# Ledger of designs, part 42: VHH binders against Probable RNA 3'-terminal phosphate cyclase-like protein

Target 1, 375 residues: Probable RNA 3'-terminal phosphate cyclase-like protein, of Arabidopsis thaliana (Mouse-ear cress) (q9c578)
Amino acid sequence: MVMMKKMKGSQSFRQRLLLSTLSSTPISIDEIRADETIPGLRPHEVNLLRLLEIVTDDAVVDINETGTRLKYKPGTIVGGKNLVHSCSLSRSIGYYLEPLLLLGLFGKKPLSIRLKGITNDPRDASVDTFRSTTLNIIKRFGVPAEDLELKIEARGVAPNGGGEVLLTVPNIKTLSAVHWVEEGMVKKIRGTTFSTRVTSDFEHSMRFAARGIFNNLLPDVHIFQDHRAGAQAGKSPGYGISLAAETTTGCFISADTTVSCERPDETGELDVEKKERSPAEDTGVEVASWLLQEIEKGGVVDSTHQGLLFLLCALSEQDVSKVRVGTLSPYAVETLRNIKEFLGVKFAIKPDPLTGTVILKCTGSGLINLSRKLS
Short names: E, the ipSAE of ESMFold2; O, the ipSAE of OpenDDE; V2, 0.75 times the mean of E and O plus 0.25 times the DockQ between their complexes.

## First folded at step 14 (VHH; framework vhh_podentamig1)

Design n6 (from m15N with M105L; at its last look DockQ between E and O 0.81; V2 from the best seeds 0.67)
Fold by ESMFold2, look of step 14:
Structure n6 (fold): chain B 375 residues (1-375), chain A 118 residues (1-118)
Amino acid sequence: as target 1 above (375 residues)
Amino acid sequence: EVQLVESGGGLVQPGRSLTLSCAASGFTFNSYAYGWYRQAPGKQRELVAAISGGSTIYADSVKGRFTISRDNAKNSIYLQMNSLRPEDTALYYCARGRKYFVTYLDVWGQGTQVTVSS
């Protein structure tokens, strides 16, 4: 019997599994939604465990009868090619991409995996945002650009999905520390609209509305259409728009949204925070406004990428990383706690009242990919 | 109500320095980006320097010679102009825009004349 890090509750499930696996730390999580009418792990959480079993070797997963207790002994990250995983439809592919991008970097082999499910959903970052913004953040930590790719083979939205992406992640030895404090100023905005099993006029409406917001701010705005038909359109009607602003110093700030049929949460109850369907014009205004709010917060990443930024800093070589972000989100603060708990990395946090931003510094844990063969 | 007021212009000999000031009033100073623009006779108005958050941008023609800065306590923006040349002669404007943007500014000052000549 192996001594395990003992934890309680359903919070941070994705990060706990990620950090457990990267640090080779067995965990035991008790009281997972133990007091709820429908207790225990949700379908997307169980599906994440299955994904870990696909990309690692010798992981041990023990879940009790009600799903309220998990014992997880992490395996060795292997990676490999010709892998396929069908993601649960209760969350999007984006839920799984977030931990998978980091896990793939520390595998024995480069990772090439097809993920099937929902590509665009309001509850998770879209596959477009991963391509436009998330991958660029990772590349700043010394990851080869040409080996880190996400291809969108088919689009799928709630409820029935039918989308498919191909993710390629190189295996590396270490991540580089960064000095990343210069935000720059916005020089261009790029975006992608999509539509599946609805008229492409929705894309026109979203683009027109978003451009109406940006026309008074900068001239270099291009939003591309991605209308899908036939097999590439998945199984449900939907549309959406993903935007990224690029700054003069190479920072990317993102926002996205998706309109699809509402579905119940993984317990069969409707999520009251889900948006009802809206006219495409309203969707375009909403995403453009969200992007502008994220830009105004400052920092080298948007608030939804703060957690990833801090994870990358903490996993990097034993050297100092220094980064500037806007107001810390609750998710980012929770990420800092989990990093300290699993990696022992502490961040020095210094507010900058002149700019309304925050500077964070840490010495990386120096994670080395011991499974990787020397070239 | 919403105003930007430039000052500090004048006639100066080549090679000398001059500091322009821009006082902002009628709005929340810290919520915006600011820029200095100039327009020489017969030319289009052009960006000289801009500041937002912790970032600055300079036109190539002034890099290393001009410095933009701000003082949030005084609601003011400054342009330090060193090693002035005759081609720097222009009407200099202070302008305000959305934070982190340097194009399509929405509030402009009246301008202050800088003339570099012997």
Scores: ipSAE 0.520, ipTM 0.787, lowest interface PAE 1.7, mean pLDDT 90
Fold by OpenDDE, look of step 14:
Structure n6 (fold): chain B 375 residues (1-375), chain A 118 residues (1-118)
Amino acid sequence: as target 1 above (375 residues)
Amino acid sequence: EVQLVESGGGLVQPGRSLTLSCAASGFTFNSYAYGWYRQAPGKQRELVAAISGGSTIYADSVKGRFTISRDNAKNSIYLQMNSLRPEDTALYYCARGRKYFVTYLDVWGQGTQVTVSS
C-alpha cells in the first residue's frame, strides 16, 4: 500500500501534482495559504486538478471546505483524443501545458487536447514559447517530432481570454538520457509578434525595435506577425512578442512578454491598477534585451526551462544525463528538491567557474510507460 | 588598451602542422567569444574556428584538422592546424566577439601570415 506523502503549503503545487501523478504517489497537502487573507487553493490550482481528472482514470481529489487541505490520489494516465479543457483565466494556458506535456508522454494513449483560455501572459511561458522552444527541448529526449505539436487556433489575453490551442503529445515508452553540455553559437533568431483587438501597428513597432537590437549581432533574424481578428482574437485587447535563439548545437533560448490592459491577480481577481502601457517599441527592446541576457547566461536552456530540463533528465531511462545550465533559477532549485522527494533522483551539481555555468548530472529514474497500447 | 596580437604564422610544407596564438589584453578575457578568421588573396574573409565557453565551431574545410582552444590564465586562444594544405594559405586573424555570437566582432588582431607551399 503506497503510503500517502504528507506535505504543507502552497509552494510548487503544480509540480507536486505532476510528480505525484507520474510516480503514482498519493499526497496530502495541508495549510494551503491558511494564514492568508484569502486562504486555500486558487482557481487555477483547482482547475489543474480538473485537468488531471480528464487525462487520468480513477483519480481521487478531496478538498476541504476552505480549500486549505487537499488529498490527491493520482489515477492512471490515459490520454486520449479530442479532449477539451477550459483553463482558468487566473493563469495562462502555459501554466497547464508544462505538466500536461509530461503527463501526455506517459499515457496509455496518445494525447490530443484542446485548451481554452489565455494564450499569452507575462507570468507564464507563452504558447509561442512552448511551440518554438519547449517542444524542441522535449524532442532532445527522444520524443518523436512528428507527433508532438502545439497549434494556436485563437489567441487570448487577460482578462477575458478566448484563446484556444490544440496540443498533440505522443505517448512514449521511455525518455532518453542526454549528454547536453555544449551551448554552441547563436546561428539564428526567430520570433512571433501577436495582437488582438488592437491595431497591427503595435506588432510592427515591436518587431522593428527588436530587430534593431539584433541587426548588428547576426544576419539571420526573422520575426513573424500573427495578427488575429474576430473570433480568433479572443475577448480582450493585447499584444506581445516571443523570441527564440537557436544555436549551432540545437539549443533554444527564449524570451517573451505580453501587454494587456488588465491582469488577474493570483486570486483570479483583476488588478485594477491601470499600469500605463509602455510604448510598443519599448516592449520590443525589452524582450530583445532579455533574450540576450538569457543567452549570455549560458547553458543549453534558458532560465525558464531549467526546471523542465531537470524533470526530463530525472524521468529518463536509467542512464546518466549531463546538462549545462546558467545560474540556477529559484524554480529550478525547487524542482530539484521535488525531484529528489518524489523520484529519489539526486543531481550532482558542479559549477564551472570558467564559464559561469553549472553542470548537472543524474541517473534517470527509469520511468517506463508500461500501459502503452501498441497501436 | 584593448588589443589582440596574433603569432605563430610562417611558411610550412603541405602535411605539416602549425600552431597560431592570439594574446588578448586590456579587457576581461572570459567575458567574450573568440574566433580565428582567414583571408586568402582575392577571397573574402571567412570563419575558420570559434570558441565561446566550452563550445567550438569549425568551418567544414578545416574540420578534423584544426583545433581551437583557449587558456584563460594566459588570456590567449590558439589554433592548432594539422595536415596543412596549400588551400589553407591565408592571412589569419584573431577576433573578439560577443559571447555565443561569432558574427559580431569588435576587436581584431593585425593578422599572421600562414603559407603552405611545397
Scores: ipSAE 0.722, ipTM 0.880, lowest interface PAE 0.5, mean pLDDT 93
ESMFold2 (binder alone), look of step 14: mean pLDDT 86; pTM 0.873

Design n7 (from m15N with T103D; at its last look DockQ between E and O 0.87; V2 from the best seeds 0.79)
Fold by OpenDDE, look of step 14:
Structure n7 (fold): chain B 375 residues (1-375), chain A 118 residues (1-118)
Amino acid sequence: as target 1 above (375 residues)
Amino acid sequence: EVQLVESGGGLVQPGRSLTLSCAASGFTFNSYAYGWYRQAPGKQRELVAAISGGSTIYADSVKGRFTISRDNAKNSIYLQMNSLRPEDTALYYCARGRKYFVDYMDVWGQGTQVTVSS
């Protein structure tokens, strides 16, 4: 009788559900924001549970009346083709993509799913970042590139969304362990600007500004424009830029931002200071600078992808993975804790004072997709 | 003053080894990328080797023969050159660049001459 793991609080909710599902470990979470003005699960969290019900069989979700208690019995990951899911607009599609990518890898069938919602939001990694960076990281672990794809069919920004992406994830037998400690040198920078229901001039400004920062650093810089109009432009005006640096060793370091021109007066979050819309040029400079900062931190992934990297290592075959990262992010630290809790995988952590980076080593859990139907 | 000073160049016979040194001063040594470049007569300057963080890169022509290293305590970078060939004859430069970038270096040494001749 697989004992239910008892947890408390709202922290790492997404990751807990993911690891619960991958490890087939039932969980109960109590005191979910029980002391907050608005107690209980958030719309995007409830929506994530619905997504899990779509991609798995026989999952059981039990939420109490106030949303402050969850009992979750994970189902078997099935996957499937032509699935459709409407994401909550309280978080971007990126919120859902991370767990979905990993779950898709271990499904009985390959995964093809259409996600609807917000494609670009500053709170989550953008769909551009997923396409340019996240998928490339996953490929390093032996995932076939030909069957792994994220297509952006429509863009959507807050508050009303209207974006749509098509995710395809192959189901694999096992992830490969990696020895990934050489960052390499930045050899090229790629980027994508987008705009919805605004003039494309914003994109031009951002592109020009960002490129100006990189022109003195390397010659191979290309930022593409993805202006959307009509049905493909979603339901709200906005613009943004995503950048990714590729190194000589195949590392991808990314930074992105999104500007929503219409922010719903979110009654609940008090302090969103109506930040005066900074000029689009400033946005370009800011993101470019952020990318440079991430690059300078070192490591084979950026801060945003550290957690994913560790999950991939932990879920890999029963072999040693060794990876180099920059300063550990809070999310990464929490991820390590959750990995230990759910998978029993412990990382050896060794700071490198010479480089300011950190080396992490683990033996993968050896997760095997036993339900994979040989097509 | 920010400066890089190369040393260790000279005349050597083919097949011999030579170690170049570059001493950095006037800035925080660990915050930058470093590279060795060379320029032969009538040729363009080319990257020989670079080091940044935990990573090194080499030109194809020197792979397996040359090794770039750093000593943070001495604020120095080195280029160990083994199995030298006449084609390695050049003025060798030490350079500093932004961390993990090697295409545009912002500080250069004066260079040290390496001549490989029988």
Scores: ipSAE 0.867, ipTM 0.940, lowest interface PAE 0.4, mean pLDDT 94
Fold by ESMFold2, look of step 14:
Structure n7 (fold): chain B 375 residues (1-375), chain A 118 residues (1-118)
Amino acid sequence: as target 1 above (375 residues)
Amino acid sequence: EVQLVESGGGLVQPGRSLTLSCAASGFTFNSYAYGWYRQAPGKQRELVAAISGGSTIYADSVKGRFTISRDNAKNSIYLQMNSLRPEDTALYYCARGRKYFVDYMDVWGQGTQVTVSS
């Protein structure tokens, strides 16, 4: 009889599997959407389990007939090169990138994996945001910069995807604890627009609108275009924009959005008698406004990266990490609970009334990559 | 009325100290970034120091000598200027900008003259 950590429900599925694997803790999850009209695991969740089987050795996955019960015995993280995984189209590649970025750090070998699917989606962070912001957060914890890379080979949006990225993650021995409380001031904004199977004029409209907002705030703003055609344009029309602000102390704050523009004429063709902001211009304003809102909240990361920040702190060497964030998001709070459940790490949380932000401190669990192969 | 009012300028000898004050009124003080800028005769206005969200920035020429601070209860920002040099002679302005941004300020004071000479 195998001792398993017993859990219920569909919540935190991605983090539960991630933490189960990193902590070598077998888990049993019952009642996965048991009361819903379509019960059980979703396609992207099953697909994540398949991905874990690819990047680990000796994992055991047992799913009942209805998908409402999962027994998972984590394997040893191997990593390796020339790996390929086709992600489910029910979620974007970003859903899978977050756990992979952490798993790859603690593998026997460096990870090099091609992920196929949806590169840009409003629900999950775009592959551009991973490249501009997420990787930079990870580097703060002592991960070598040259070996941590995400290459966008093709773009794909909902519904049919067709995108492809190449992720490389170095294997390391330990993560370094951080003292990261200084937010700095915004010194530059960088961005990337993309377009697939639509005119590149959508990119011009988005960058023009976003620059119109930023030009009154700072001079160092550059938004690049990434128009894709042919095989690199995937299987569905779409466009989007990803923005990142870099501060004087090396913080990165991000926002991104994506539009699947399958029926662009239906948005504005029947209202020629009155002015309407174009969908692409509205998209540019939306993402720029979101970026400014994230910056205004304060903290060393945006709200969507709080979970990753806390995971990195908790996985770090047995030393104190101290970080500043803005208002804790519900996802971030749930992340803290899962960290305590699997790693035994508890964060001290102290509001800073002078700045309206909060300081979190923990002693890392001291995860050491004992399986790391050396040349 | 949105207003920034500087005070504390004057004539001082090299090596001495001076404290500039800036009183803010007509808006929610804690919602903005603040900076001290200076403009010497014949030169362009330059950033001296800025403060927002607990973060500070200093020009290289004043690092270690000048300290910016704020008092939210008094709606004021300060510039403590130590070890003054003749090249610090300038008209010093207090300015307000969007929180976490320092490059383009939207409200300016009238300025207070600082003159450092033997």
Scores: ipSAE 0.682, ipTM 0.853, lowest interface PAE 0.9, mean pLDDT 90
ESMFold2 (binder alone), look of step 14: mean pLDDT 87; pTM 0.881
ESMFold2, look of step 16: ipSAE 0.657; ipTM 0.840
ESMFold2 (binder alone), look of step 16: mean pLDDT 87; pTM 0.887
OpenDDE, look of step 16: ipSAE 0.861; ipTM 0.938

Design n8 (from m59E with G53S; at its last look DockQ between E and O 0.72; V2 from the best seeds 0.66)
Fold by OpenDDE, look of step 14:
Structure n8 (fold): chain B 375 residues (1-375), chain A 118 residues (1-118)
Amino acid sequence: as target 1 above (375 residues)
Amino acid sequence: EVQLVESGGGLVQPGRSLTLSCAASGFTFSSYAYGWYRQAPGKQRELVAAISSGSTIYEDSVKGRFTISRDNAKNSIYLQMNSLRPEDTALYYCARGRKYFVTYMDVWGQGTQVTVSS
């Protein structure tokens, strides 16, 4: 009888659900924002539970009336084709993509799912970042590239969304352990600007500004313009830019941002503070600068992807993974704790004072997809 | 003063080896990337090898023959050149670049001449 893990608080909610599901560990979470003005689960958290119910069989979700207590019994990951899920607008599609990618890998069937909602939001990694960077990171762990894809069919920004993406994830038997400690050197920069229900001039400005930052650093810089109109432009005006640097060793370092008029807060309420929109040029410079900062931190992934990297290592075959990262992000640290708690995987951490990077080493949990149907 | 100073160049016969050295001063050595460039008469300057952190890259024509290395304790970069060929004849430059970037360098040495001739 698998004992229910008892937890408290709202921290790492998404990750707890993910790890619960992957490890088939029932969980109970009490005191979810019990002392806050608005207690209980947030709309995007409830929505995430619904997503889990779509991609799994026999999951049991029990939420009390106030949302301050959750009992979750994970089901079997099934996957499937032509699934559809409408994401909450309180968080971007990126919020859901991270757990969904990992769950999809270990489903009985390959996963094909259409996600609707906000494609670009500064709180979460953009769909562009997922496509340009996140998927490439996952491929490093032995995931077939031909069956792993994220298509952006429509863009949507806050507050009203209207975006749509199609995610395809192959189901695998196991993840491969990795020895990934060489960052390499930046050989090219790729990017994508987008605009919805605004003039494409914003994209031009961002592109020009961002490119200007890189002109003296490397010649191979290309930023694609993805202007959307009509039904593909969602329901709110906005624009943004996503950048990714590729290194000679196959590392991808990314930065992105989105500018929208109104943003819902974490509670789903519209933040009334009309922040004056900074010029599009400034946005371009800002993101370009951010990318450079991330690159300079070192490591084989950017700060945003450290948690994912560690999850992938921990979920890999029972072999040693060794990875190099920059300064550990708070999210990464929390991820390591959750990995230890749910999977029993402990990382050896060794700072490199010469480079300012950190080497992490672990033995994978050896998760095997036993339910995989041999097509 | 920020400076790079190359040494070790000379006249050698084909098939011989030569080691170039570059001494850095006036800045935090470990904070930068480094590269060796060469310029032959009538040709454009080209990247030969670069090093950033622990990663190295080489021009295709020198792969397997040349090795770039660094010594942080000595604030120095080296280029070990083996199996030298006449086509390797050039003025060799040491350069400092931004960490993880090697295309545009901001500090250059004066260069050291390497001549490979029978």
Scores: ipSAE 0.654, ipTM 0.846, lowest interface PAE 0.5, mean pLDDT 93
Fold by ESMFold2, look of step 14:
Parts: C-alpha cells; structure tokens; sequence
Structure n8 (fold): chain B 375 residues (1-375), chain A 118 residues (1-118)
C-alpha cells in the first residue's frame, strides 16, 4: 500500500476516479452505500474501473466482498488504438465519454476506442450532445479539432442497448487557458432526432413541436432525422431529440432527451401518468423548453457542461482562465470542491448582479503529459 | 401596460452626435433583450444594435460609431450615435425580445426620427 487519500461514500465516484488518475493520487473510499439495502458499488461504477484498466497500465483495483470499500492506485494513461469496451447498461455510454475525453488527452498514445451500450438516455448527455457541443467546448482549450471525433455507428436505448460509437481523442502536452466570458446572442438552432425499432413518425412529431416553439424566436432552425433500422437500431425501441443553439460568439448551449418504451407487462403503472398529448409531441415541447431555459440562464455553456468546463480550466497551463456561467448547479459546486481536493486549484467566484451570471477565475494546475510519445 | 417610448431624435449635421433614449414600463426590464432598429423611407426595417445581458451586436455600418447601452435601475436603453452620416437618416425604433434573441421582437416603440443633413 502507499499513502492514500481517504474518502467516504458513493458521491462523485466518476470524478474521484478521473481526478485520482489525472493527478496520480491513490485513493481509498469506504462506506460505499454501506447502509443501503443493496450495498456497495453499482454495475456502472465497476464497469468504469474496468475501462480504466483498459486505457491505463499498472492500475491496482481492490474491492472488498460487499463492494463497500475500494482502494484504487491509478496507473499510467496509455490510450491506444483498436480498443473495445462494453459499457454497463445501467448507465449510457455518455457516463463513460466524459472521463474518457479528458483521460485520452493525457495518454502516452492517441486514444481510439469503440464503446458499446446505450447511446441515448436521459440520465446522461446523449452521444449527439457530445458530438455537437461537448467536443466544441474541449476544442476551445487548444485541442486539435481534426483528431477529436465521435462517430455514431449504431444507436441503442434502454433496457438492452446495442449501440456503438467510435471515440477518437488526440494526446496533447498541455491544455491552453481561456478567456471566455462573451455569451453572444443565439443565431441558429440545430438538432437531431432519432428513432430505433419504432415508427419514424415519432421524429416528425418531435420536430414539429420543437419548430413550433423556435419559429417564433429565430429563422435559422434545422432538425435532422436519424431513423435506424436493422442492426444499427440496437435491441430496444426508443426515440429522442438533441438540440444545440449556437451563438454569435461561438458558444453552444444544448439539451437532449430520450424516451425508452418499456413493455407494459413489466411496469404497467407508468402508463397511468401519461398526458393527453402524444408522447412524441410532448417530448419535442419538453426539450425545446429545456433548451430555452438553459439559454436564459446565460453563460458560455449550459448547466450540464459546467463541470467539464471547470475541469478543463483547472487542468490547463499555469495561467489564468476566466469563464462566465449561469446559475451554478449543485453538481457544478461539487465539481469545484473535488477539483480543489485533488488538484489544489481554487476558483475565484464573482457573481455579476447586473447580468445574473457568475464569473469564475482560476490559475490552472499546469498538468503536463509527461508520458506523451514524442516523434 | 407594456410600453417602450423613444426620445432624443432630431435634425443634426453630418459628423455630429446624437443620443437616443428608450424608456420601458409595465414589465420586468432585466428579463429581456433590447434592440434599436431603423427604417428609412421605402426600405425594410433593419437592426442597428442589440443588447442582452452584457452581450451586444452591431450592424456592420455602425460599428465603432454607435454604442448601445442599458440602465437597469432606470429601465432604459440608449443608443449613442457618433459621426453621423446622411445614410443614418431614418425612423429609429426601440424593441424588446426574448433574452439572448435579437429576431422576432414582440414589443415596439412608436419611433423617433433622426435626420442627418446640412
């Protein structure tokens, strides 16, 4: 054993592993759901540990019999090509994409990995949101655009998944600090609907409802259909919609949602709570309204991307980053605490009462990719 | 009642300056975006400048000459117009729209005439 950072509880598991690995800080987590009826690590959490074993060398993972205690000694981030990982179906591929995007940047080799599982689920950002918005946020920190890519080869929804994506992440030496405070004004909205093992009419209904809301706000709105059949449709019926607004200063604000149709015999009780409107039309209204709410909050990213934004700022070169965000989410505040705990980076937080937004500043930790293969 | 009222227009010589004001009433001022638009005779109404939160947009021909601003305490929007040219002659409107949007404004003022001539 080595001297380990001692922690308790199940909270922030993904971020704790990510930050442990990036900072080479061994951790010991006790009391993981120790008092719950089903104690210990969840399948997606164990699966994340297995993914870390695939993309790093020499990681040591020690889990007790009940899964309530984890000792994790991070390995060296390697990356590599021709990697494949089957994600647990308890969460979507998006749960794993977020840490992989950061880990891949600091690997010995560029990362190319196939992820199999659920591509679209409301609990995590959809693969469409990663492609349309998340990758653009990362590119602002000096990451080469050409080598940062996400390909959606098959779609899959809960419960049985069957989706597949190919993620490519370049390895870099360092991230650039940013000065990113100008939100701009919305100039266009783009989106993607999808449907798997259901009628593509669901996509038409979602698009029609969303356009009905946006047509009163701006002229440049386009929502593409992505109906999948056969093997590319995965193993379960579902549909959904992902939207992104682009501003005049190059900000992207996103919202997405997914409907997974459960079989009536297994659940039954969920059907009683549905509204008069068709589910697809309601889904279109919901996501459009959510996008407008995120835009109204202000900031250079939507609330679901605040954590990633702060991680990128904190990992950047030892220079000042300054960013503007809307209302801080509870998870964004938790992210700031974990950043301080692992990286020693403190954010200066200055509310702007004239705009109702918040400006955050930090000096990056100066993470340098010492493992990077030089040619 | 929801209203926007412009003031400050007039006749001015080329190269001079003028400040337009727009007083807003009947709604929560800080919750919206605002724009100045202008319409010359026989032409379409066009955006001159817009402001939402702290972000501003300017039409290309007025960049560097015009400055839009807002005062939340006075529920007012201003357009500082410097180095005026004859082609700036138009009826200038103040408009309100959804926060962070500059198209499809939902409330308009009556307009104030700006005439730039010798």
Amino acid sequence: as target 1 above (375 residues)
Amino acid sequence: EVQLVESGGGLVQPGRSLTLSCAASGFTFSSYAYGWYRQAPGKQRELVAAISSGSTIYEDSVKGRFTISRDNAKNSIYLQMNSLRPEDTALYYCARGRKYFVTYMDVWGQGTQVTVSS
Scores: ipSAE 0.620, ipTM 0.841, lowest interface PAE 1.2, mean pLDDT 90
ESMFold2 (binder alone), look of step 14: mean pLDDT 87; pTM 0.878

